# VHH binders against ATP synthase subunit gamma, mitochondrial (ATPC): the designs that were tried, part 26

Target 1, 283 residues: ATP synthase subunit gamma, mitochondrial (ATPC), of Arabidopsis thaliana (Mouse-ear cress) (q96250)
Amino acid sequence: ISTQVVRNRMKSVKNIQKITKAMKMVAASKLRAVQGRAENSRGLWQPFTALLGDNPSIDVKKSVVVTLSSDKGLCGGINSTVVKVSRALYKLNAGPEKEVQFVIVGEKAKAIMFRDSKNDIVLSVTELNKNPLNYAQVSVLADDILKNVEFDALRIVYNKFHSVVAFLPTVSTVLSPEIIEKESEIGGKLGELDSYEIEGGETKGEILQNLAEFQFSCVMFNAVLENACSEMGARMSAMDSSSRNAGEMLDRLTLTYNRTRQASITTELIEIISGASALEAAK
Key: E = the ipSAE of ESMFold2; O = the ipSAE of OpenDDE; V2 = 0.75 times the mean of E and O plus 0.25 times the DockQ between their complexes.

## First folded at step 10 (VHH; framework vhh_8dlx_2)

Design v5 (from u3 with F98W; at its last look DockQ between E and O 0.67; V2 from the best seeds 0.00; counts 0 for: pae O 8.7 > 2)
Fold by OpenDDE, look of step 10:
Structure v5 (fold): chain B 283 residues (1-283), chain A 123 residues (1-123)
Amino acid sequence: as target 1 above (283 residues)
Amino acid sequence: EVQLVESGGGVVQPGRSLRLSCAASGFTFSDYTMHWVRQAPGKGLEWIGNIYHSGSTFYNPSLKSLVTISRDDSTNTLYLQMNSLRAEDTAIYYCARWPKYYSWSGRETFDYWGKGTLVTVSS
């Protein structure tokens, strides 16, 4: 192996190390920007859970699984995890009289699930990460989803941010007004709503519809932010690992280079000495 | 190429019924949620309702007129039945497709529209 070949490889590895380090820093900066928003959003959906309850195991006929993923790669296994959970939910909720459909958010989940589940996908939305998403934007997304699907239960699958090195696959469930009403009749907390006078001309059904829509928007907003944090965290970790690996490779290549260089020098010296000897012999 | 072509519009007297059709081509019609939208003269777009790929329907609760949306997947046709028409129902009626796959840019989400058919309700 020539010294030049080793040098070229060193240069390549060094560039990888620099790029991954830079990407790590960018991800870190983005994480800081999104983390505060995610934290502030965590209380947004909680009142709904308190009011309506959380029943992820509810048996319904129509389930829609909303899979949240990233648009960009290099973020570890967060996307594969979300897809795995989504597929599991499909299996759990599928049956002869049960329908399960997917709403895919993000390019990475789309790429994965289109290979084997295309027929079950009713909506796919991509390029969400081009612009920072605010509540208004997510609300529009939520509204679009609601306009495109019918459901008894919406099951939102996303990665909840825990730390740079940890994310938690999470499923949030939003029930349709009809299901909520049925559950309330069986002794749910919503029975308490009957004790309140509804101001205005709205029916109980209309109120429940509005609540369900708003709940979905809130849950989606939080989920999108949590997922973004998880993405940035995972990317940081991935880039850090890559950078370290590149560093180790660089060290090994450096040793190889030095050995090769020394060998080359030795060879050159031998040639010089041999040449000199030959010249001397010719005198 | 995706095409939506509305038909059935015309002049009708108040109190009468009218059925509009939308012929779809260039895509798997049965996989898509379809919508009816109208635009009255000098007014903005008004959403009428939709029909899901499953056949379920949802209507604008603010509509005063009785409308029924249906579909025939075997003929790739969307229908809008309007009963007891009023002068206020005078508008261009559009068939629109809800996108199954799209890049979200925060814009309106209908990906394809027909050219529309004019309905005039006049005595």
Scores: ipSAE 0.007, ipTM 0.263, lowest interface PAE 8.7, mean pLDDT 86
Fold by ESMFold2, look of step 10:
Structure v5 (fold): chain B 283 residues (1-283), chain A 123 residues (1-123)
Amino acid sequence: as target 1 above (283 residues)
Amino acid sequence: EVQLVESGGGVVQPGRSLRLSCAASGFTFSDYTMHWVRQAPGKGLEWIGNIYHSGSTFYNPSLKSLVTISRDDSTNTLYLQMNSLRAEDTAIYYCARWPKYYSWSGRETFDYWGKGTLVTVSS
């Protein structure tokens, strides 16, 4: 273990420490930029869920699980958690008369699920976070899903942000306009809507479709923002831990370096003294 | 190898009906949601509607009463029935396929297009 080898290792560990500190600061900045928007978006869909129904246990023939994940790793277990929940929803909703399909957002869930679930994946989108997250972009994604994926119920799986040390795996359910209309015919809160005069030349079906599309866009927007917050919080925690580990390793390497340098100096002095003593004896 | 070929275009009088066909090859047609899109001279693209794997359809609200989309998975053919044609319906009509897997940063609306078929509503 030469002093040069220890110095080279110290340089490597210092670089790792610098990189992880920078990554923590970037994640912290991104979290602050999006956290308020995520919290504000929580109220966008709740009134429509209360009005249009919130029967997540409803037994439908075609369920589509929308799995929200990150494009980049180093964010704890947020991606494995949404995959586990998505697989559990598959088992819960699959059957002889029932079909379950996946829509995957994000590279990390795609990578995991393409290995064993590819036949059930009807749509996969990556690099959403490469552009700034805003309602306009997420509403376009929601429109892509609506125009290309047929469903009775969408089960949106994401990590709701609680804090930088905690996230909550969450499932939000959005029903198709056809299912909402069927539930309205049975009665309940939407039956009261039928008692009002419909304006603007729209049919009941068109009104329900517009409401369902808006609900889906709002739920997706909140879910994407929540998952982005959870990703950044988990990344902050992971990078903080990595920086501390690097610092501890650097401390140990510094002690080793100092001991190795002192031992090398001592050995060199002994060799010089021994050589001088041999020369003195020869004289 | 993916190919979409539209046919059935031509000159038609206002108020008449026209049926367009799109022959698909080079992919498993029954697995895809298919779309019709049109472009009038000097205008942008206008989405007409889709047909899902199941045969269910979803239409542009502005065109819903005028068009019907159908598919025949045994012949790999997509159809567009248009009724009560108007001069404003003069356009190049395209069939298109939506990608199942795509990157948002390089997003296209459709990954494969037909060459288009011209419909001219005039006499």
Scores: ipSAE 0.582, ipTM 0.809, lowest interface PAE 1.2, mean pLDDT 83
ESMFold2 (binder alone), look of step 10: mean pLDDT 84; pTM 0.838

Design v6 (from u3 with F58Y N60D; at its last look DockQ between E and O 0.02; V2 from the best seeds 0.00; counts 0 for: pae O 8.8 > 2, placed apart)
Fold by ESMFold2, look of step 10:
Structure v6 (fold): chain B 283 residues (1-283), chain A 123 residues (1-123)
Amino acid sequence: as target 1 above (283 residues)
Amino acid sequence: EVQLVESGGGVVQPGRSLRLSCAASGFTFSDYTMHWVRQAPGKGLEWIGNIYHSGSTYYDPSLKSLVTISRDDSTNTLYLQMNSLRAEDTAIYYCARFPKYYSWSGRETFDYWGKGTLVTVSS
């Protein structure tokens, strides 16, 4: 029986505890830095919903699922959840004369979906989160999608931040300018624009395209910020749990160490006493 | 080896039309969204528009009424029709391809484009 083995394991567990505590603190700092911005960005697309409509269940021929995931792991079920929802959306929107494709943001969803969905992936972007997230950066990503992925509807799948212990899988839908214009032709809310003179010389089509592009960039910006918050919150929770588990393990190892040490001392004393008793009996 | 070769540039008078072409080789042309981009003297790159694999197009809103992009997948050729040319349309015109998979930190706008073809609009 050796106390050194127990002591060495205690050292390893203590190091793990220190590392997980540090990772929790870093995630908490990053969450604090982005949480207010994510909450403030939730209202960016509300005016566009009022003007352009909000029909997440609209039946279209070409659906594109934009799956937002993390580049790093150790963030609970953040990535598996968005993959599961994205696969469900694929099945829901597939059919005769219907096309469904994926745009993947983040290394983790890419790794999972490349195994069985690679042929349906039209665009994949990694390392977005390596730099601080801002509207200009996400606008360029939105532009990449608009200019390289054909769609009637984009279904943006992300984890909306609720709390450190909870994230809400969310789908935000953005329609193409062509679909929006078709609704205008049948006399929807945008049909009233035909009765007004538009200053500046732009056509109704040009205005609708610019507005739809701005809507998409705003929705993407919020979705990216929300998912970043959820990732940091989930990482905090995972690291806190790991640190607490390490602490509990350390407590149990301490008891084992003390028992092992006491048993070794007791055995040595018994041997000494036994030897002394043998010497006394030899008289 | 991916190659894109533009042609059809030259000197044209304002108000006239011009058709540019881009010969593509070394990849499955029909699977890619293709783009036209231009660069006027002393200015940065300006995106004109695209054509998706399906044949549908998407244009810069300010140019939408002035240009038409088309493709012939049987000859791997991309076309840009420009109408009502103005002096401000003087530029080098490039056809370009966007990568399907990329890292944000290593992002460049396009992974392949040609040498360009010069269009000069002058009276």
Scores: ipSAE 0.620, ipTM 0.819, lowest interface PAE 1.0, mean pLDDT 83
Fold by OpenDDE, look of step 10:
Parts: structure tokens; C-alpha cells; sequence
Structure v6 (fold): chain B 283 residues (1-283), chain A 123 residues (1-123)
């Protein structure tokens, strides 16, 4: 191996190290920006859970799995994890008299799931991360989803942010008004709805519909933010690891370079000495 | 008007294969889960299997016969491939549509049926 080849490789690795370091910093900055929003958003969906309960194992005929993923890569295994969980939910809720559909959010999940589940995907939304996601944007997304699917249960799969190095795959379940009403009648936690009075001329059905839609929007908003945090955290970790690896590689290449250089020098010296000796012998 | 028309039935010898077809019309076929059901003489309806709009299939685990359900959405056709037929497979075979959406009652069943096609397995 020529010294020049090693030098070129060193240059390439050094560039990788610089880029990954920069990406780490960008991810860190973005994480700081979105983390507070994610935390604040928890207050939006929590009241629903308190009121309606969390029934992820509810048996329904029609399930819609909403898979939240990133649009960009280099964020570790967060996308594969979400896809894995989504597939598991599909298996769990599928059957001869049951239907499961996928709604895919994010390019990475789309890319993965289109390979083997294309026909189960009813809606795919990508390029959401161009701007900081706000409630209005997510609300529009939620509305679009609701316009395109009918469901007994919406199952939102996302990565809940725990720390820079940890995320928790999470499933949040939103039930249709009909299912809510049914569960209430059979003595579920949903019975607390009966304590509320309907005002303003709206029917119970209308109220439940609005409630379900709002719940879904709130859950989606939080889920998107949590996922964003998870993405940034994972990216930070991935970039940090890559940068360190690049550094180690550079160290190794440096050693190789030095050895190669020394070997080259030695070879040159030997050639010179040999040449000189040959000349002396010829005299 | 929604229509399902089965075809391909007939008399076949044991051990042979048969492919049934169900021609669908009057609805967006690709959006629906389709099922095959059969009724043997003197017996009740027996569910064979289904194919989702996604192409995923499920079969009755108690089926002894090798069956494959497939669909062609471009031609609005449902298929049932049966291999190694036995005398016990003698029945009228129906294709049936399952509702796309479910009501609150949760009591949905097949909303449309074909007229059926008779398969007789005899030596």
C-alpha cells in the first residue's frame, strides 16, 4: 500500500469525523428546542387517558396502526423498532373477521414497510420534519388520517423520549366513539363520561366524535414531538459513535502511514546501499 | 349492483386439483376482504379462508385440503386453488364479501354472496 493511498484514506475519514461531529451538534440543538415542547404536550392527552383509560388490548374488528417514523436516517434503530412493533400489532389484531390497516408517517417507515406491507398501507405521509412541527400542522395530519380511514381503534406507534440514549416504543390507543360508548355500557373506566352533562344542543354522539377527534390530534401531537426527541437523541448518539470510530480509524491509519513511510524509506536506503555496493564492486 | 359469480366447479377425481373463480362487479373490489365458504351436502356452512385487500390470506386451520386463495384486482376476480381433492371436499363453494367498514353493533357478516358453484369429487 502506497503512502499516498493511506493519506487519502486519512483525509476521507477525517472528513467523516468532522461531518458527524457537526451533525451531532445540530441534533443536540434541535433536541433542546423540541424537548420542552414534548413535555408540555403531555398535558394535552393525559386528561383523555385519565377519563377514558388506556386499553391497548381492546378487541375490535377494525384497527388502524399509525406508524410514526423519521424522514431522515442516521438515527439508530428507532425506525426499525417502530416498524417491528407495528407489525406485531398487525399480527395481534388480524384475523378472518378483522381488518388492520397501516397509516405510515415518515419516509423511513414507508421505505421499510412498502417492501412487504404495501397493500396494507392506506395512507403515507412524508416530509413532515422540514419545519418544527406545531399543533396546527399535526392537527391537519390527524384530520387527513381520519378522512381516509374508518376505525374501531387507532393505534399510534411512536418512540417516547426518555433520554439521549434511551427511547421507549409506545403504543397509544384512541377508540372510536362507538367503541367508547360500548365500553362505557359494560362498566369500563369510560363510565365516567356519564357524569358529564351535554350542553349546547349537541348530541352525545357528536360530542364523542369531537372528543375522539380531539384526542387523536392531541395524542398525535405528543407522539410526533416525542418521536422527534427520540430521533434527535438517537442521532446524537449515532453521530457521536461515528465520530469516535472515525477518530480511532484515524489513529490506526496514522500508524499505518508511519509504518508505510518508514518501510518506504528503508527500501530506498537499501536500494541506495545496494546500488553503491554494486558500483564499488564494479570498480 | 353488487354481483359475485362463482365458476370453475364440476366433477373431479380424487387427488386432482381444481381452481375456482369468483367474478366480482358493482363495487371497488380491491377495497374489500373476500372469503370462500363451502357447504357440503347435509352439512352447515364451512369457512375456508379469506384474502384481505392487502393480499394477506387466512385459512381455516382445520382444513385438510391444500388451498390457496388469491385475487386479481385488475380483473376483479377471486380465486380458490384446491389441490389433492378428496371426497369430503364435495360441496357448493361460495365467494362472499365482507363489509369494508364495521358498525357499532359489531355484528357484521358477509354482506354479499355468490350463487355458488358445485364441486363434486368422485371416482
Amino acid sequence: as target 1 above (283 residues)
Amino acid sequence: EVQLVESGGGVVQPGRSLRLSCAASGFTFSDYTMHWVRQAPGKGLEWIGNIYHSGSTYYDPSLKSLVTISRDDSTNTLYLQMNSLRAEDTAIYYCARFPKYYSWSGRETFDYWGKGTLVTVSS
Scores: ipSAE 0.008, ipTM 0.184, lowest interface PAE 8.8, mean pLDDT 87
ESMFold2 (binder alone), look of step 10: mean pLDDT 83; pTM 0.826

Design v7 (from u3 with H53Q; at its last look DockQ between E and O 0.78; V2 from the best seeds 0.75)
Fold by ESMFold2, look of step 10:
Structure v7 (fold): chain B 283 residues (1-283), chain A 123 residues (1-123)
Amino acid sequence: as target 1 above (283 residues)
Amino acid sequence: EVQLVESGGGVVQPGRSLRLSCAASGFTFSDYTMHWVRQAPGKGLEWIGNIYQSGSTFYNPSLKSLVTISRDDSTNTLYLQMNSLRAEDTAIYYCARFPKYYSWSGRETFDYWGKGTLVTVSS
């Protein structure tokens, strides 16, 4: 109720407003730096999907869910969304003869899922976005997964960037070469590969392995870039909202300060007038 | 304490075969993907291949026809079989474990290594 207490609160709220405005501007700068690369990466794996097939609903014995999240918070619900989708995929693919495992990228999904899914987490990587992302770094991460996680299908869960207001939870599926061969025998897209002449001395199996590895690297690269864009966009929105809330609170505190100061002045004037009136009456 | 101890190295004539062992202790061996890596004198590290928990393997393409990795989870032992050895296969051979949890900024490919066993291929 003191004017000093109100002034101290105003100073604190003003500092919060400054900080959140700065964080918004940093997120906006980071988004601009990565957005073009994310958009350009969206077509990298489409030709391979056309060749290798795109039946993501295929029933397989071992599914691995790759959950992409951020390392830093204050980005709305993007991390809780990918965890929710990852848990749904677990339920859809788990069974007595079926295994589901998680690969977690990012500190935020790790923190959430470690509480109740630790036994199903086969790999967890943090601080991927500490330095600017490039294809070479993400291809090394993809290699870590391929060499250390056995799978029939990888289900990559991320937030696809649309705008600072719209982030689309997305699942991209990559099949093992063994499953791709099996699907080809049944339904024909890869059987058409048999009719083409292959340069060099590689077998069909070696070619499929190389194509599947490249597809995974490209899908991972796009997914990581998309999720980074969505993180920055969501952070911009969260910081903007926080700055507006701080501004509204500052407005209310300013009114309180003015009312408190006016009431204090009025009380002082009443005491002066009352004292003078009592002195006059006493004489 | 995690320990990985290689054995079976030594001097071998070209064209012969050699089997290396890696005794693992201090962790649940059957839960990890295990790897073999080698380093020739004056050269960098060369990845040989892995073995998954299931016993399935994945090899460096340049070495695929020359090596076989196996594991015995009942004795916590990893094996590397090498055939038709050549002078270029002279190296220190390491077994290595891949971590379940790691930070990208501090990434090293493997969190635990053996001390290595020297294989020398010469006449």
Scores: ipSAE 0.663, ipTM 0.847, lowest interface PAE 0.9, mean pLDDT 84
Fold by OpenDDE, look of step 10:
Structure v7 (fold): chain B 283 residues (1-283), chain A 123 residues (1-123)
Amino acid sequence: as target 1 above (283 residues)
Amino acid sequence: EVQLVESGGGVVQPGRSLRLSCAASGFTFSDYTMHWVRQAPGKGLEWIGNIYQSGSTFYNPSLKSLVTISRDDSTNTLYLQMNSLRAEDTAIYYCARFPKYYSWSGRETFDYWGKGTLVTVSS
């Protein structure tokens, strides 16, 4: 291996180290910007849980799994994780008289899921992460899903942010108004809805629809923010690791370079000495 | 080329019924959720309802008039049945397709629209 080859590799690795370091800083900045919003959004869906309960294992005919992923890579295993969980949900809820469909949010999950589950994908939305999404935007997304995807239960799969180095795959369930009504009639946690008085001229059905829509919007908003935090955290970690690895590689290459250089010098010296000796012998 | 062509509009008296049609071409009609939207004079767009690939429907709960959306995948036709029409139902009615896959950055509510058909409800 020539010294020049090693030098070129060193240059490349050094560039990688710089880029990954910069990316880490960018991710950190973005995380700071979205983390507070994510935390504040956690209170939006809590009242619904209190009102309707949490029934992730509800048996319905039509389940829709909403898989939230990133559009960009270099964020560790957060996307593979949500896909894994989504696939598991599919298996759990699929049957002869049960249908499971996917709504995919984000390019990375799309790329993975299209390989083996294309026929089960009813909606795919990408390019969400250019800017932090606000509630209005997420509400529009939620509306798109509600108006274009039939469901008894929406199962939103996302990474809940815990720390820069930790995320928790989470599933939130939103039920259709019809399912809510049915569950209320047969009793259970959802029956608590009947304890609330309806004011105004709206029908119970209308109220349930509005409630479900609002719940879904709130859940989606939180989920999107949580996922964004998780993405940034994961990216920070990944970039940090890459930068460190690049540094280590650079150190190794430096040693190699020095050895190669020394060997080259030694070879040159030997050649010179040999040449000189040959000349002397020829005299 | 994707095309949506509405038909069946016209002038009708209050209380009457009207059925609109939307002929779709240039794509696999059965794979898409289709929508009806209307725009009354001087008003914004109002979503009427949709029909999923399965044939199930979802309607705007704010609609006062009874409407039924149906589809015939064998003929690539979308229908809007309107009953007991009122003056307030006067509008241009559009059929529209919702995409299955789209980019948020280039998001449009619908990726394809018909040209619309005018429905006038007058005595």
Scores: ipSAE 0.808, ipTM 0.930, lowest interface PAE 0.6, mean pLDDT 91
ESMFold2 (binder alone), look of step 10: mean pLDDT 84; pTM 0.840

Design v8 (from u3 with N60D E108T; at its last look DockQ between E and O 0.72; V2 from the best seeds 0.66)
Fold by OpenDDE, look of step 10:
Structure v8 (fold): chain B 283 residues (1-283), chain A 123 residues (1-123)
Amino acid sequence: as target 1 above (283 residues)
Amino acid sequence: EVQLVESGGGVVQPGRSLRLSCAASGFTFSDYTMHWVRQAPGKGLEWIGNIYHSGSTFYDPSLKSLVTISRDDSTNTLYLQMNSLRAEDTAIYYCARFPKYYSWSGRTTFDYWGKGTLVTVSS
């Protein structure tokens, strides 16, 4: 291996190290920007859980799994994780009299799931990550989903942010008004809705519809923010790791370069000495 | 080429019924959720309702008029049945396709629209 080849490789690796370091910093900055929003958004869906309970294992005929993923890569395994969980939910909720469909949010999950689950995907939305989404934007997204997907239960799969190095795959369940009503009739936490007085001219059905829509929007908003945090955290970690690996590679290449250089010098010296000796012998 | 063509519009008296049709071509009609929207003179677009690929329907709860959306996948036709029409129902009615796969721009966007059919409710 020529010294020049090693040098060129060193330059390439050094560039990778610089780029990944820069990307790490960008991810860190973005994380700081979205983390506070994510934390504040947790209060939006909590009242619904208190009111309606959490019934992730509810048995329904029509389940829609909403898979939240990133549009961009280089964020570790967060996308594969949500896909894995989504597939698991499919298996758990599929049956002869049960239908499970996927709503895919983000390009990365789309790319993965289109390979083997294309027929079960009813809606795919991409290019969401150009800017941090605000509530209004997520609300529009939620409305799009509701207007184009029929469901008894929405199961939102996302990565809840824990730390820069940790995310938790999470499933939030939103029930249709019809299911809420049915569950209320049977009794349980959902029956607590009956304790509330209806004010105005709205029917119970209308109220439940509005409640479900609002719940879904709130859950989606939180989920999107949590996922964004997770994405930035994962990217930060991935870039950090890559930068370190590049550094290690650079060190190894440096050693190789030095060895190669020394070997070259030694060879040249030997040639010179040999040549000199040959000349002396010829005299 | 994807095409949507509305028909059935016209002038009707208040209290009458009207059925609009939307003929779809150029795509697998049965795979898509279809929508009806309308635009009254001087007003913005108003969403009426949709019909899912499953045949289930969802309507704007604020609609005062009785409407029914249906579809015939064998003929690639979308229908809007309107009953007890009022003057307020005067509008251009559009059928629109919602994309199965799309890039989100922060707005609900239909990928294809019909040219619309005018419904005029007048005594």
Scores: ipSAE 0.632, ipTM 0.842, lowest interface PAE 0.9, mean pLDDT 90
Fold by ESMFold2, look of step 10:
Structure v8 (fold): chain B 283 residues (1-283), chain A 123 residues (1-123)
Amino acid sequence: as target 1 above (283 residues)
Amino acid sequence: EVQLVESGGGVVQPGRSLRLSCAASGFTFSDYTMHWVRQAPGKGLEWIGNIYHSGSTFYDPSLKSLVTISRDDSTNTLYLQMNSLRAEDTAIYYCARFPKYYSWSGRTTFDYWGKGTLVTVSS
């Protein structure tokens, strides 16, 4: 309506632009700090892949879907994607002789899934990413799951990091020590373990238990790091888009401001201000 | 009010067996994974094992052949059977409950503990 209204809108949009630029830089710094660790963690279990495998197609009676999400928003579709995949896995693995349950990591997936899936959620953990991630912390989380959630197969759902503009919804499967042992008895890949002499007095069962626990902690560590990188990359992209939109809006408001000051073009300002308000509501 | 009360402790000779009980109240016992933990004199806490709501168990590997955990959901009671007791099994034994929902920053391993029951293995 007036030059004062346009000027006040310009100040508000400029503040949004400043804030989103700062948030982009913080996300970029955090991504830089963790990206190498995520890439290096991709091969943590590599020497034992031939022994244990991930066996994603194994038909088991108790499946648990571990949904990894962020605690903070403004990271694009990171959280909605893992929830959608987790729900699809639930539907695909449920049946008369089968049970499917959820373990949720992160506030955002918890908020979404508590509305309609709470009875199937056996464990929920928030604020994991509040501290810098390290293997020791994630191994304690893995231990919490192992000792408190009964499963034959654990389906870990996360966003594998590719770049700040791309991430890949991914499911990693780990099996309980009991299922791994049964698979070795039917002549699976673990049958080759019997050809080795075992030192230290441990039984085959004890060795498989230790290896399965280590596999689980390593897979969880990689998945948590990957999802953290994808979150930070998606946040950078979202903040960059918001900053560019704010810049475009400032350019438009500047032209309208100059016209209003020189002439009565209040109608144009009303149209632009209405569009700016709709954009702010969309972000 | 959630309460866990252990009983059945006492003095026992080496090589003997002992069964501990944990009476649970104030929550839906059948919905929770329950645990046994012990603390020897002057030592830290040692996890013994758990029992899931289904009745399946998971034990510390060093104790697997020596202990059995069971539950009776009709009486809300958790049990620990210990066999072939040794002097090193002398400890205060606790039952404990694991929370279903928690924040990492406020994590404690267990949200509720029993008062403990003392087991002394001696001649």
Scores: ipSAE 0.657, ipTM 0.841, lowest interface PAE 0.9, mean pLDDT 83
ESMFold2 (binder alone), look of step 10: mean pLDDT 82; pTM 0.823

